VH-VL binders against Uncharacterized protein AF_2093. Designs and how they scored, part 11

Target 1, 226 residues: Uncharacterized protein AF_2093, of Archaeoglobus fulgidus (o28187)
Amino acid sequence: MDVEIVEELSKMLAGRKAVTEEEIRRKAIRCALKIMGARLVGIDAELIEDVTCSLIDCPITLKSLHFSEKVKIGDVLFYHPHVIKPEKEDFEQAYFEYKQSKKFLDAFDIMREVTDRFFEGYEAEGRYMRKYTKDGRNYYAFFSTIDDTFEDVDIHLRMVDEVDGDYVVIVPTENELNPFLKFFKQYSEDAKRAGLKIWVVNPDEKTIDPFIGYPKDFRLLKGFKN

## First folded at step 23 (VH-VL)

Design n4 (from m5 with heavy chain S53T)
Fold by ESMFold2, last read:
Structure n4 (fold): chain C 226 residues (1-226), chain A 123 residues (1-123), chain B 112 residues (1-112)
Amino acid sequence: as target 1 above (226 residues)
Amino acid sequence: EVQLVESGGGLVKPGGSLRLSCAASGFTFRYYWMSWVRQAPGKGLEWVGRIKTKEDGGTTDYAAPVKGRFTISRDDSKNTLYLQMNSLKTEDTAVYYCTRSYDFSKGWPLDYWGQGTLVTVSS
Amino acid sequence: DIVMTQSPDSLAVSLGERATINCKSSQSVLYSSDERNYLAWYQQKPGQPPKLLMYWASELEKGVPDRFSGSGSGAEFTLTISSLQAEDVAIYYCQQYYSTYTFGGGTKVEIK
């Protein structure tokens, strides 16, 4: 299972000459969703750690990328393949991904906390995909960013039909509205018709609001800030 | 292809004002800190000031000779950097270059420069 | 402010010979966290804007010929052109980017 995720992640990162552990971890979670779908509920942190380790320390498959070399620039630790010397622009790309990844990973526990509070009274299970159950009704929440959700929209549309219940992508607020406007223009009608829900957590205020779609259990509506 | 095109230079009397613009294209402007660097005729390069990205709070830093007289601003929707120069002095006479550095917290080199625009401050 | 001092002010070198430019900063530009020198070199040909040549003291910008090299650490740095070519006639500036930016006074390199 971990081999399949490592190989998918290696395809996603193909051609990259520099990355950070944070980017690998963020993208490993996305690959795990793609490969496992609803089974991601049963996955603990160990799988993502093992996948990450495969790309940095000890490849578990011949098709695994191996970013074996450490390079510190400023206060950020980068990794690159042994035989490749990254250029300045490679580190610029890696730093862009690092900032996105760090924002997501730093917000992850808070987003889960806010979502758990929103679903007070539901039984909760899972880490990266969190299943909330009450009275035979299930909500499957996957934590991501709006930019990653835009890139992964086809996967999320598939998940709507795959899960036994409702499927929700939980994303943090962004400094700019542009990523949300871009998603709205491109995919809002497709998402609404399919039943894909996207809700936004403000990690600083610890609030949650709908961006796309509302819960079927209307008692939950009071849990939104707006 | 990265482009930085300065405009707005010209002749101005001491005590006057002038506004320079720098039009950017070929890269994602909002990911870059932007600087003005000047070069008096026959002289070396002198950094004027810098504006950080909105993500970093949009803060500005200025060289001592221009603090309080010059203001740097940016409009990310127009991919444009501005330099408002007030209370101009003859020693401000220079070619003014627009230049960029990637938004990296410790610092990054100034890796692309415009062709410059000449400002002449003379009676 | 970190003051950057270059020497010599001008340099005449025979075609194909070695050119050496020195740069000294008033404070160290070595960042302890990453052990990198935040020092860049620029080339400015007549009628052109400056062009980034080198960063982190010794790392060549893409497209820069390998006859250019940089050395030094902390507060003392050297730019070397191993075999001067006609197209290398320019003014060369060192620049710190450790804390905002300051430039050296420039070194004009000419063919003897």
Scores: ipSAE 0.763, ipTM 0.901, lowest interface PAE 0.8, mean pLDDT 92
Fold by ESMFold2, last read:
Structure n4 (fold): chain C 226 residues (1-226), chain A 123 residues (1-123), chain B 112 residues (1-112)
Amino acid sequence: as target 1 above (226 residues)
Amino acid sequence: EVQLVESGGGLVKPGGSLRLSCAASGFTFRYYWMSWVRQAPGKGLEWVGRIKTKEDGGTTDYAAPVKGRFTISRDDSKNTLYLQMNSLKTEDTAVYYCTRSYDFSKGWPLDYWGQGTLVTVSS
Amino acid sequence: DIVMTQSPDSLAVSLGERATINCKSSQSVLYSSDERNYLAWYQQKPGQPPKLLMYWASELEKGVPDRFSGSGSGAEFTLTISSLQAEDVAIYYCQQYYSTYTFGGGTKVEIK
């Protein structure tokens, strides 16, 4: 399973000459969703850590990318393959991804805390996909960003049919509305028809709002800020 | 192909105002800090000011000789950088270049420059 | 503000010979966290805008010939053209980007 995730992650990062550990972690979580689906509920932090380290320290397959070389620029640590010398533009791309990844990873525990509070009274299980259960009703929450959700929309649409219950993607607020407007224009109708839910957490205010879709249990509606 | 095209230069009297524009294409404008750099005839390069990205707060910094007289703004929907120049002095006579640096917190080099637009301040 | 001082103001060098340009900053532009010097060099040919030659004191911009090199650290830096070519006739500027930006006064390189 680890091998499949590492190989999918290596495919996602193919052609990249510089990355950060933060980007690898964020994308490892996305690859784990793609490979494991609903089984991601049973996955501890150790799997993602092992997958991340395998691309930096010790490849577990011949098809694995290996970012063995370390380069610090400013206060950010970058990694690149031994055979390749990155150019300025490669670090620009890596830094863009770093900012997105750090924002997500820094907000992750807060998003989980807010979502746990929203589902007060439910039994909770899982880390990267968190299953909430009460009275035979299940909600599966996957934590992501709106930009990643846009890229992964087909995976999320598949997850709606795969899980036993409702499927929700939890994303943090963004500095600008553009990513949300882009998703809405392109995919809001597909998401609504399929029953895909996307809710937004403000990590600073510790509030949650619907972007797409509402819970089946209408008593949960009062848990939203708006 | 990255392009930066300045416009709006011309002749203006001391005390007057002028607005310069820089049209950007061939790159994602909103990911870049943008600067104005000027060069008086026969003289060296002098940084005028910089505007950061909206993601990084959208703040501006100015060189001392232009603080309070010049205002830098950007319109990301039009991929355009602006320089509003007020209370112009003869010392402001220069070719004005727009230039970019990637939005990196510690700092990044000015890796592409426009062709410049001439501003002449004289009576 | 960090003041940048270049020397010489003008330099005449025979074709194929070595040209050396010096740049001094009023304070260090070395960032201890990454051990990099936030110092760039620009070339400006007549009638053209400046063009980035190198950054971090010694890292060559893409497409710049390898006869250009940079050295130095902290507050003193050198641009070297190992074998001057006709197309290298230009004014060269150093620039710090450690804290906002300031440029040196420029060094005009001519063929002797």
Scores: ipSAE 0.753, ipTM 0.898, lowest interface PAE 0.8, mean pLDDT 92
Fold by OpenDDE, look of step 23:
Structure n4 (fold): chain C 226 residues (1-226), chain A 123 residues (1-123), chain B 112 residues (1-112)
Amino acid sequence: as target 1 above (226 residues)
Amino acid sequence: EVQLVESGGGLVKPGGSLRLSCAASGFTFRYYWMSWVRQAPGKGLEWVGRIKTKEDGGTTDYAAPVKGRFTISRDDSKNTLYLQMNSLKTEDTAVYYCTRSYDFSKGWPLDYWGQGTLVTVSS
Amino acid sequence: DIVMTQSPDSLAVSLGERATINCKSSQSVLYSSDERNYLAWYQQKPGQPPKLLMYWASELEKGVPDRFSGSGSGAEFTLTISSLQAEDVAIYYCQQYYSTYTFGGGTKVEIK
């Protein structure tokens, strides 16, 4: 299982000459979803840590990428393969990914907490994917970003069919509406048709609002700010 | 290829106003910090100011000589950087360069420059 | 504000000879977090905009010949052209980007 995730992550990071631990963690979660699906509910932080380590300090397979060298720029620690010297452009890309990843990771616990409150009265389990159960009804909540959700739309559509319940992707607010507009323009109809739900958490206000789709349990609607 | 093209320069009277533009292409404009640097005729380089990305708060910094008179802004949808110059003085006469930088949480050099546009402040 | 001081103001060097330019900052531009010097060097030829030559005091920008080198740390830095070429005739500026940006006064390099 770990090896499969590592290989998938290596493919995702193929061609990259510099990365950050934050980026690796963010993308590891995405790869875990792809490989494990609903089984991700039973996964804790250890797996993600192991996968992250496998790319940096503790490789588990020879086929995986290995970013063994450290380079600190400003306040950010970058990793790169020992045989490659990253160029400025490589670090620029890595830094962009770092900022996105850090934002997501920093908001992660808040998103989970807000979602837990939203599902008040439900039994909850899982970390990267939360399963909420009440009266035989299940909700599966995966935490991501709107940009990552856009990129992983096929995975999420698959998840809608895979889970025995409703599937919702929880994403944090963005400084710009463009990422949401982009998703809406390209995938809103497909998402609606498939029953994919996307809800947006504002980490600062600790609120949640619907972007695409509503909960089937109407009692939950009051949990939305708007 | 990264390109920066300044425009809007010209002759203006002391106390007048002028707005410079910089059209950027060949890179994702919204991800980069942008700066203005000027050079008086026969003189050295002088940093004028910078504007950060919207993601980084979109804040601006200015050199002391232009603070309160000059305003830097950006339109990411148009890949354009602006410099609004008010209350112009003769000592503001210079070629004004549009330049690109990056964040990296601390600082980064100015790696690309436009050809510059000449601003002449004279009575 | 960090003040940058260059020396000399002008330098005439024979072709193939070493050119050395010095730059001093009023305070250290060494960042403790990454232990890097936030110092850059620029080259400006007549009628052209400046071109980035070096950053972090000693890292060459892509495409810059290896006859250019940078050294120093803290508040004192040096740009060296090991073997001056005709195309190296220009004004060179040091710049700190530790706190916003500040340029040195420039050094004019000419052929003797």
Scores: ipSAE 0.809, ipTM 0.902, lowest interface PAE 0.6, mean pLDDT 95
Fold by OpenDDE, fold request of step 24:
Structure n4 (fold): chain C 226 residues (1-226), chain A 123 residues (1-123), chain B 112 residues (1-112)
Amino acid sequence: as target 1 above (226 residues)
Amino acid sequence: EVQLVESGGGLVKPGGSLRLSCAASGFTFRYYWMSWVRQAPGKGLEWVGRIKTKEDGGTTDYAAPVKGRFTISRDDSKNTLYLQMNSLKTEDTAVYYCTRSYDFSKGWPLDYWGQGTLVTVSS
Amino acid sequence: DIVMTQSPDSLAVSLGERATINCKSSQSVLYSSDERNYLAWYQQKPGQPPKLLMYWASELEKGVPDRFSGSGSGAEFTLTISSLQAEDVAIYYCQQYYSTYTFGGGTKVEIK
């Protein structure tokens, strides 16, 4: 299972000359969803850390990318393969991914807390995918970004059919609306038809709002800020 | 191709105001810190100020000689950088360059420059 | 504010000869976190905007000839042109980007 995730992650990072642990972690979570599906509910942080380590300091398969070299720029630590010297542009790309990843990872716990509060009265389990259960109703919440959700739309549509309940992706607010508009323009109809739900957490305000889809349990609607 | 094109320069009297614009193209404008650098005729380079990305808080920094008089702003939707200059002085006479730097955590050099626009402050 | 001082103000060098420009900062521009010197060099030819030559005190910008090199650490730096070419006639500026930006006074390089 770990090897499969590592291989998938290596494919996702193929061609990259510089990366950060933060980026690897963010993308490892995405790969874990792809490989494990609903089984992700039972997975803790250790798996993600092991996968992250496997690409840097503790390789577990020859099919894995190996970012064995370290380069620090400012306060950020970058990793690159031994045989490659990253150029300025490679670090720029890596730093962009770092910022996106750090933002998500920093907001992760808040997103979970806000979502838990939203599902008050439900029994909750899981970390990266959290299952909420009450009176025979199940909600599966996966934490991501709107951009990653856009890229992984096929996976999320699959998840809607896979889970025994409702499937919702929880994403943080962005500085601009463009990423949301992009998603809406391209996938809103497909998402609605499939029953995919996307809700947005504002980490600063600790609020949650619907972007696409509403909970079937109407009692939950009061939990939205709107 | 990265391009920075300054505009808005001209002749202005002391105490007057002028607004410079810099149109950026050929790169993702919103990912870069932007700066203004000026050069008085026959003199060296002088950093005027900087504006960071929205992601980094959109904060601005200014050189001491222009603090309180100059304001830097940006419109990412238009890929445009601005320099509002108020209470202009004769010593503000210079070619004003628009420049960019990547938004690394601590700092980055100014890797691209526009051709500059001349501001002349004279009575 | 960090003050940058260059020397000499002007330099005349014969074609093919070595040109050396010095730059000093009032404070160290070495960042302890990454152990990098936040020092850049720029070239400005007549009638043109400045061009970035070097960053991190010794890293050449893309497209810059390898006859250019940088050395130094902390508060003292040197730009060297190993073999001066006609196209190298320009004013050169050092710049710290450790804390905002500050330029040196510039060094005019001419052909003797």
Scores: ipSAE 0.782, ipTM 0.884, lowest interface PAE 0.6, mean pLDDT 95

